# Ledger of designs, part 32: VH-VL binders against Protein PARTING DANCERS homolog (PTD)

Target 1, 248 residues: Protein PARTING DANCERS homolog (PTD), of Oryza sativa subsp. japonica (Rice) (q6l5b5)
Amino acid sequence: MERSTHSTGWTCLPPPPPEPAAPGRGVCAMSTSWRDKQQPSLINFIAAFLAANSYRLNFLSISPDFIFNNGELSVAFIFETNWDCQNEGAVFSRVNMLKRQLKHLYVVVAVPTKEQNESFNRSYHKYGMKLGFPTFVPVTDPEMGFEKIVKIAHALGVCKQQDIISRLKNEREQAVQCTDSFLRVLTSIPGIDNHDANALAQAIGSIEAIAKASKKFILENTDLSTDKAETIVRFFRDPQYYLSPKIN
Short names: E, the ipSAE of ESMFold2; O, the ipSAE of OpenDDE; V2, 0.75 times the mean of E and O plus 0.25 times the DockQ between their complexes.

## First folded at step 19 (VH-VL; framework fv_amivantamab_arm2)

Design u3 (from s1 with light chain A91Y F94Y; at its last look DockQ between E and O 0.02; V2 from the best seeds 0.00; counts 0 for: pae E 14.8 > 2, off the site)
Fold by OpenDDE, look of step 19:
Structure u3 (fold): chain C 248 residues (1-248), chain A 119 residues (1-119), chain B 107 residues (1-107)
Amino acid sequence: as target 1 above (248 residues)
Amino acid sequence: QVQLVQSGAEVKKPGASVKVSCETSGYTFTDYGISWVRQAPGHGLEWMGWISAYNGDTNYAQKLQGRVTMTTDTSTSTAYMELRSLRSDDTAVYYCARGDFLSDAFDIWGQGTLVTVSS
Amino acid sequence: DIQMTQSPSSVSASVGDRVTITCRASQGISRWLAWFQHKPGKAPKLLIYYASRLQSGVPSRFSGSGSGTDFTLTISSLQPEDFATYYCQQYNDYPWTFGQGTRLEIK
């Protein structure tokens, strides 16, 4: 009696496929020239922070220090990681150049010391950066600065999406309203039901066009009865039709 | 010195509207947004929304959407918060504070305005 | 909405004591957290911003720490003027939300 040891092969269920990576929030382009001027520790921080926030980092030869692309929206950033009190003019020159080329530009400036902060404020006024484009964002340190950059980029991206969604919703609502109005008008005609109204909508399209349509055309392009087609034509073209007692 | 000064206490009936003002001084008004926070008796702080003094952009708490309107007057460096369709649960001390999306936090606050909604 | 949970809801302490208040966010908020002191009849006062940065004019006995979801406010040596209600606030995402508050009372 040979006991056939059924080796229950534990089929190691393959690990569940990695959850689809949350759709990347977007792409961050970092200027190679900017990168090369920074401490490696900051670059590593940035890379890690972007990864944690579902951004892909690319190094590119670009004029801004950063460009964030959240689908359709691109936001550019100038990032001064250490304000140089002796070189404020260069910063503002660069700002003036880029603001002419870019629709969305932010300038983030690290001013960790009181002196730097005062210098920045004085310079800001000196160079006539009054209320307007671009937005300046003073920060105390580069890490905070970069987190703000990401926050700004994300917020702008989300806002744009919301606007699009709102627009689409409004368009849909308007479309529905138009359809409802159309149906209401046609079904107000005695003997015309929703089916008839829809058939007319599909075949002819607008109330105006229906009003101009011949009986023959309606009959050729819809499944309406001869009586219904005549009623429609009379409704729109026969002034006496309105004088006839509305058979409620 | 940076200062935010709010309008005085208000008593309103249910269904009425209240408009609280917040006059600012000591800084460039358009450089910062103004946030509004309220505290009902026996409750914590509740963020209501904020307005940019620069471009007039606003963000309101969803709970107050449709009932709250924030505005600014750059000529007087004053922010306003209007709350409509008042209810008893709107009874609170209302604060304006300097702070917006780009700011680090609400660093300067008004003294508060008590709004009482009673029948 | 991001929920902020403070602990404890109330604490009794004596002058000179070390006091610690914690705040937990329902989701990651990086370092976008502020701490406020609020006394009756007064406006709230900012103590700490960006989780650990001391607001100008605030005594050094106040300190903040944390990132992500867990944050702590510490008063190293309690002073008589420190008895108040303390609030954490996140400003990472809208709507901005406060913790329920921690009442610090005299023992």
Scores: ipSAE 0.756, ipTM 0.872, lowest interface PAE 0.8, mean pLDDT 89
Fold by ESMFold2, look of step 19:
Structure u3 (fold): chain C 248 residues (1-248), chain A 119 residues (1-119), chain B 107 residues (1-107)
Amino acid sequence: as target 1 above (248 residues)
Amino acid sequence: QVQLVQSGAEVKKPGASVKVSCETSGYTFTDYGISWVRQAPGHGLEWMGWISAYNGDTNYAQKLQGRVTMTTDTSTSTAYMELRSLRSDDTAVYYCARGDFLSDAFDIWGQGTLVTVSS
Amino acid sequence: DIQMTQSPSSVSASVGDRVTITCRASQGISRWLAWFQHKPGKAPKLLIYYASRLQSGVPSRFSGSGSGTDFTLTISSLQPEDFATYYCQQYNDYPWTFGQGTRLEIK
């Protein structure tokens, strides 16, 4: 006999997300290496779903499969679209490596058959539970998986922004501390270091504002070079933005 | 038995490049990451970066960004590290090391490759 | 970058002695710390990971402890093969960094 293990070893997600905090919901960065391994129909679904939900989609060479920025919070995802026990070592090794760099990480695993679900459950109980963090989220198919990714990112982004707002009376250090995840996203842009990311945060304040800022505004209010300012603008506005050498 | 076997010592002039290989055996190559660590004479160990053998994802130490490229060849279970625009202070022993599946600690190391950069 | 500072820089000891080496991180690293043994002409050898877990095949005379910023490696009864340089390494945050090393020499 077969037992359902989808929820027994994993954290369940909260109710539907509250109202979005940003006018557009934010920016989704997709790993180019992950994208290139997927069926085109899945990528088309993802692009259409993001557009319908007011997310900008950028393709980048990033370590996780997805990074979402909803306001000040960045949330990263590993998305295994077809589980097989033959690759369990690679999945858990990668999760272990990334969790030390990423404050908010979720692992979404498509297990469309009962056999794959059983296989994943064995691997999770043996290896994944030892990791503790991050949360693993099994799903029945890749499209459902991506929809759940977006719901998680939105819910967490709105919750984080509300926390920052409620602390507006607090010291400057508290507001800066709440933006650590977006600084990590900014420094993932080639040529943008911690100094540049901090200058952007201090002068402009949020990912939403940086994403809307003109090149002129960035140059006027920071010490960033013309090339760096252009790269930032293109990261947020160019749906086909790629890492070097296409971006100067 | 798990082994990481590196290519032989290299002597290079400043401005040249070097590519060190790390052939792996005795485990499923795509299940682990490979890190590169170097030790200059009279100095301690310095982490250079890592590469995922699963999907080719990399993370380079920022001090080396733009000069280093790490790659893998899954058909030969081999990782490569290329360091460009060599300087005399790049003289070091270069190690590859496998990341432990559970902890990502470096549980198996290659024997090391001496790279000497001199004019 | 997280700086790792080891103490002492060197230790002179005899077979059978108990030796303690400390490692201090410039920022909190939880328990994401490893200890390595390195002999000249050989590859480094992992001894301890996650601050206190003994790597398979490593003698039980080696032990590690600590969390946050302060960590220790203890060798309870030195053997002739233990004379080497010992490194701590944090793997909490990139770039991963090593301590400067502690040389353990025969007295």
Scores: ipSAE 0.000, ipTM 0.411, lowest interface PAE 14.8, mean pLDDT 77
ESMFold2 (binder alone), look of step 19: mean pLDDT 92; pTM 0.928

Design u4 (from t1 with heavy chain D31Y; at its last look DockQ between E and O 0.32; V2 from the best seeds 0.00; counts 0 for: pae E 3.2 > 2)
Fold by OpenDDE, look of step 19:
Structure u4 (fold): chain C 248 residues (1-248), chain A 119 residues (1-119), chain B 107 residues (1-107)
Amino acid sequence: as target 1 above (248 residues)
Amino acid sequence: QVQLVQSGAEVKKPGASVKVSCETSGYTFTYYGISWVRQAPGHGLEWMGWISAYNGDTNYAQKLQGRVTMTTDTSTSTAYMELRSLRSDDTAVYYCARGDFLSDAFDIWGQGTLVTVSS
Amino acid sequence: DIQMTQSPSSVSASVGDRVTITCRASQGISRWLAWFQHKPGKAPKLLIYYASRLQSGVPSRFSGSGSGTDFTLTISSLQPEDFATYYCQQYNDFPWTFGQGTRLEIK
């Protein structure tokens, strides 16, 4: 009696395919020159933070320290990780250069000490910076600074998308309103129904154009009856038509 | 010294409007936003909304949408909060506070304004 | 909206005691959390910002920790002036929201 040991092969169900990575929020371009001046620990922090926030990090030779691209919007950042009280002029020179080239520019400056903060404030006035052009963001440490950078970039990206959506919505609403108005006008003509109105819309396009269209043209380009076509022409061109009792 | 000074206490009837002012001093007004926070008797702090003194951008709590308007006057460095269609449950102490995302939370507060809504 | 849940709602303690208050966010807010002290008849006072940064002028007995969703305010040695209501607040996303508050009372 050969006991056939049915080896119940536990087919290890392959781990569920990784959930499709949430569509990446965007791309962060980091300046190679900026990177090379930073502590490796900060770079690692940045890389990890970006990854956690669904940004792809690329190293590029760019003039700003960072460029965030969230679809159609690019936001540039200057990031001074340690304010040098003796090199303030160089920073503002760079700011002045880049602000002329970039529409969206932010300057994040780490000023952990009172002295650095005061220096920054003095320099800001000294170099005649206009408020918000660009926006300066003083911070106490580089990590906080970078998180703010990401938050700013994200907020701007989302805002732009919302604007686009709003615009599209408005356009759609306007289009619908126009269509409704068009149908209302045409269907107010005795004997003209929605089908007829749509046929005219497709063939001729506008009320103005319909008003100018010949009977022959309407008949050649629509499925309207001869009577309907005549009614349309009369409605728009025959003053006597308006004097006839409108059978509502 | 950085200071926020609010207008005095208000007593209003239901359906009326109230406008509270918050005069700021000791800092560049346009560099910061102003938030409004209220506390009803026996309740916690409730964020009402925020306004940027720089560009006038606003964000209001959804529950107050349509009834609240925040404004700023840069010439006087003063922020205003108007609440319309007042109800009894709008009875609270209202605070203005300096702060926005770019700043480090609400670091300076007004002294508070008591608004009482009673029939 | 991000919901902030504080624990406990109330705590009784004695002078010299170590007190810990927790705050949980319904979603990740990184470190964009502030702690406030509020006493009756006074304006709220900022204690901690960015989860762990001590506000200027605030005693070192106050400390904050945490990131993501879980945060803690600690008073290492309670002083008589520390009896008040404490609130956490997220300012990661609009609308900015407060916790329900923790009332710290004298035992």
Scores: ipSAE 0.791, ipTM 0.885, lowest interface PAE 0.7, mean pLDDT 89
Fold by ESMFold2, look of step 19:
Structure u4 (fold): chain C 248 residues (1-248), chain A 119 residues (1-119), chain B 107 residues (1-107)
Amino acid sequence: as target 1 above (248 residues)
Amino acid sequence: QVQLVQSGAEVKKPGASVKVSCETSGYTFTYYGISWVRQAPGHGLEWMGWISAYNGDTNYAQKLQGRVTMTTDTSTSTAYMELRSLRSDDTAVYYCARGDFLSDAFDIWGQGTLVTVSS
Amino acid sequence: DIQMTQSPSSVSASVGDRVTITCRASQGISRWLAWFQHKPGKAPKLLIYYASRLQSGVPSRFSGSGSGTDFTLTISSLQPEDFATYYCQQYNDFPWTFGQGTRLEIK
C-alpha cells in the first residue's frame, strides 16, 4: 500500500510525532497479535531498543509483524522468533500472501541452533526461489533479529534518498552528453550551424535517419537551403568526406 | 570454493577513469551484495559503497558521490566499480568484498587491485 | 558519518602476551561492529562480527566484546602469525566506516 507517504487508511501509519520533539528516525508499528505471542522480555528489549534508536513505537492491528515508516519509505517485516521446520508451509504461505500486498517486505528468522539453520536453508531453497528475490534474513537469536530489522529499515531509507539524488544527476549528465554528441556531429558538417542541426533534429530526428534522408526530403521538411541539403547528403554518403572516426 | 577474483593493476593519469572488475564464483551471485573498499598507501581502509547484485541498488560514500559508479553483470556473476575524474589521492589498492546491509560483515574479499594515479 | 577511533595506534608485544585493542564509535552503533586483520599484500580477514561472534576458521584466542560505543578486541596469547594491522568497522549506518587501524608489531 505505497500510494501515499502520509496515508490515513485503516492499515495506515500512526500519526506523525509531536512537532516540538527532536526529529526521530520514524515510527514502528508492532502487530498486537504478534506481540501477544512473545515472551515479555523480548517485548521489553524491543521497546527499549526502539527508544534508544529514536523510533516511536505503536501497537496496532496490522497484518505483518512490524511496519517501519519514516515518512519517506514504508517497510514491513515478518519476524519468526523461533524457526520450526514443521511449520514452514504456514510461514511461506503467509509470506506469499503479504508479498503480493506489500512492496517492501522482509522476513527475519531466528535460527539459534545449527539444526534450525540447516532446516531453514533447506526450506529457503524449497520455497524461497518460488517467491522471487531474497527477502529472508536468518539471525542467531531474536535480539540480534530485531536489531537487524531496525538496521534494515533505516538503511532502506538512506538508500532511497541516495538513489533519487543519483538518478537526478545521471539524467542531467545523460541529457548533456546526448545533446552535445548530436550537435557535435551535425555542426561538424561544413556550413551547418546549430539552427540547422535543430531543424534537422525536429524534422527528421536521429543522426542515423538524417544520414539516410534524401535531399528532397530535407528540403521539404526543413528550412535549409539547397546547398546545405546537398552538403548534408554528400557528407554522410561520400566516402571521401568520411575522414573522422565512424559515427554509427 | 567461494571466490572473488579482481582484474589486474592499472596505471592512470589524473582526470582519467578506471573500471575494476570483481568476478565471483561458488555462490548464488544475486543473493549477496558487493562492497568496495580501498586503501591508499600509508592509510587505513575506506569503504566506498555497495551494490545489490539482485536489483542494482547502490549506496556510495558521500566523499565519492558523483565520481563512482558500481554495476553488476548477472550473466557473468561480475561486479564492477568505476571511478572517474581520478586524482593522485585515488592511488590505492581497491578491494571488492561480499556484503551489503542485509549481510553479515564482509566475509569474503577479492585479492585487491592496485590503481596508481600519477602525472 | 560515524567516526571510529582505535587505541592504541600501535603496540609492540611478545609471543604469548595478551593484547587488547579498543574501538570507540562517535555515536551508538548497537553491536554492528566487526574486527578485521590485515597483512600487507593480502586481503583483509574477518575475525569478529556482531561485536563478539567469532568468524568460522578464526582461532579462539581472538575475542570481541562491547555494545553501543565502546568495543574491545582481545588476543589472549599472541602468536607469531598475529603480526598485522587490525581494524574495527561499524556497519550500523551508512557510510560504513573503519577505524584508523592498530599496528601489532612483534618485539
Scores: ipSAE 0.428, ipTM 0.752, lowest interface PAE 3.2, mean pLDDT 82
ESMFold2 (binder alone), look of step 19: mean pLDDT 92; pTM 0.935

Design u5 (from u1 with heavy chain D31Y; at its last fold request DockQ between E and O 0.37; V2 from the best seeds 0.65)
Fold by ESMFold2, fold request of step 21:
Structure u5 (fold): chain C 248 residues (1-248), chain A 119 residues (1-119), chain B 107 residues (1-107)
Amino acid sequence: as target 1 above (248 residues)
Amino acid sequence: QVQLVQSGAEVKKPGASVKVSCETSGYTFTYYGISWVRQAPGHGLEWMGWISAYNGDTNYAQKLQGRVTMTTDTSTSTAYMELRSLRSDDTAVYYCARGDFLSDAFDIWGQGTLVTVSS
Amino acid sequence: DIQMTQSPSSVSASVGDRVTITCRASQGISRWLAWFQHKPGKAPKLLIYYASRLQSGVPSRFSGSGSGTDFTLTISSLQPEDFATYYCQQYNDWPYTFGQGTRLEIK
């Protein structure tokens, strides 16, 4: 029967995986403190770029400069739009504070001149930022920097979505295997076919519950014959049904 | 000097698998992702996928999904690409290259590994 | 996937000639476009990144331009070592994709 191939209510069946996230859709939170320090032209560029890439922009009082959120992954950014070695201590102090609080933190630094790039590299080495966390990303200008921020957030979101889909698929496949094991156990009982096994699953549920069920309960709650009900009760309670392989 | 040195040429039969190594030196391995790119005879370059040396995240070209596995070994600063269920049109030179969405364009490439698939 | 289309497929040219190669993306990629030189038996070599930035160690006769969907690579005065196949490659989104290549041959 068509309904007998799809049993709902078994504990081994996880929900279907979610649909893949649409590229470029998400939420960007910008720090109001950071925004207020920037040239309006940069803020206008950022707003236009986010809109063109289907991101919603919110202005919030947050500790990093940006947070990107797609519901599955939150990624934080520090965005230093103009590197100045006079500010190095404040920048690295803030990085050290935030990296303790945030799992996913990236630091994007605009170093438009050779002198700024060399200054940044000296400061980076001086403060012992050699391990790649948080990742520092030097860029040549603030517009390139923000485009890179969006690329990073998107790529990490893609990886997270792939991990979630893969995890759910594996759980689904293992749940199907668990369901198949259920049917294999029941149909190993002499005289019990797939129809009988499905009837037991629908009426009683788990193998443990079936093993404990009385003959009367099985007859009252399934369409199994008296002989089949007795066979099931004997299988789970009679030691002669629990055969062990001979070790040789 | 930054270098990516790949394992030697391989000859395989259809249905077998191949695992190409890419040993890196001259930079901090975990700071850059590694991509694999191949070129079949008479064809152009084809991106196969990427792996993060930082956390092992991957992204594979759709046509290779299910047949390719990319891994890294941080202790030896080496990336690996395994291609399974080989067929004759997998005959190609396989390159590793460093670079990704964090570190920018592919600036350093391995020397290439010829994989020949024939009976 | 973002398709990259190069033109022309091949060019015959002499030393000293000016050569331009174009690359068109099937959708906007901003400036996330690289150019590679590839010689037989050698690994590809990065020439240009971010559409117009010259890679360290690459001669200044190479230049790149463009944004959005249309990009060009220019060699201002061709040298004997420049005969190779050239590829554009977008790195805006996964999967990263290459153009089909342009063979630059000696006349």
Scores: ipSAE 0.662, ipTM 0.862, lowest interface PAE 1.6, mean pLDDT 85
Fold by OpenDDE, look of step 19:
Structure u5 (fold): chain C 248 residues (1-248), chain A 119 residues (1-119), chain B 107 residues (1-107)
Amino acid sequence: as target 1 above (248 residues)
Amino acid sequence: QVQLVQSGAEVKKPGASVKVSCETSGYTFTYYGISWVRQAPGHGLEWMGWISAYNGDTNYAQKLQGRVTMTTDTSTSTAYMELRSLRSDDTAVYYCARGDFLSDAFDIWGQGTLVTVSS
Amino acid sequence: DIQMTQSPSSVSASVGDRVTITCRASQGISRWLAWFQHKPGKAPKLLIYYASRLQSGVPSRFSGSGSGTDFTLTISSLQPEDFATYYCQQYNDWPYTFGQGTRLEIK
């Protein structure tokens, strides 16, 4: 009696496919020239941080130090990782150049020391910067600075999306209102129902156009009865029709 | 010295409105936003909302939407918080604080304004 | 909304003791966390910002650590003036939210 040892092969179910990577929040373009001036540790931090926040990092030859693209919105950043009190003029020259070319520009400046902070504040006034044009963001260290950059970019992206959604909602609401108004007007005509109104909408399009449409045209392009078509024409064209007691 | 000075205590009836002021000094007013935080008796701190002194942008707590309005006057470097349709549960100490999306944290606070809502 | 959960809700300690308060966020907030001290009749005072940075004028016995969702405030040696309620706050996303608070009392 040969005991057939049924080796229950535990088929290791392949690990569930990795959840589709949350749709990437966007793309971060880093300037190659900026990169080459930074410590490798900072670049590694940035890369890791972007990855953790679902941004794709690309190295490009661009004038700003960073460009974040969150769909339709691009935000540019100048990132001074260490404020040089002797190089103030160069920074502001660059700012002035780029602010003329870019609608959304932020300048992030690391000023870890009191001296650097004071220097920055003095220079800001010296060069006649208008508040918010562009927006300057002083920070204490480069890591904090970059996290702020990402925060800003993300916030702006989300805001724009919300605006678009709001706009679309408003447009939809307006469209619905127009449709309702259209139906209301047509169905106020005795003997005209929603089906008739929709048929007229599809065939002719607007109340104005319907008002100008011939009986023949209505009959040729809709499934309305002869009586209904005549009623429509009378409603819009016959002043005597308005004088007839509207059987509400 | 950077300072935020708030208006004095208020006693209001239910359904009334209160407007608290926060006068700022010692810094460029338009460089920062102002947040409002309240604390009801026996409860923790509750963020109410934020206003930018630069462009007037606001963000309000959802719970207070429709009842709260924050404003700024750049000429006097003063922030205002108006709360309408007051209820008994609006009894709290209200604080203004310097801080916004771009800043590090609420680093400077007003001394607080007690608002009591009683019938 | 990001929920902030502090632990413990209350702690009794003696002068000289090491005290640790934790704060957990319901979602990742990077390091955008602040710690406040609040005493009755006074305005809240900022202690730590960006999770671990000591606010100017705050004693070095206060320290903060953490990132992502878990954060800690430590008082290395408790002083008489440190008895108060402590709050964590996230300022990563709107709306800004506070923890429920931790009351530090004298044992």
Scores: ipSAE 0.829, ipTM 0.908, lowest interface PAE 0.6, mean pLDDT 89
ESMFold2, look of step 19: ipSAE 0.482; ipTM 0.776
ESMFold2 (binder alone), look of step 19: mean pLDDT 93; pTM 0.938
ESMFold2, fold request of step 21: ipSAE 0.381, 0.006; ipTM 0.734, 0.475
ESMFold2 (binder alone), fold request of step 21: mean pLDDT 92, 92, 92; pTM 0.935, 0.932, 0.938
OpenDDE, fold request of step 21: ipSAE 0.821, 0.812, 0.815; ipTM 0.909, 0.901, 0.912

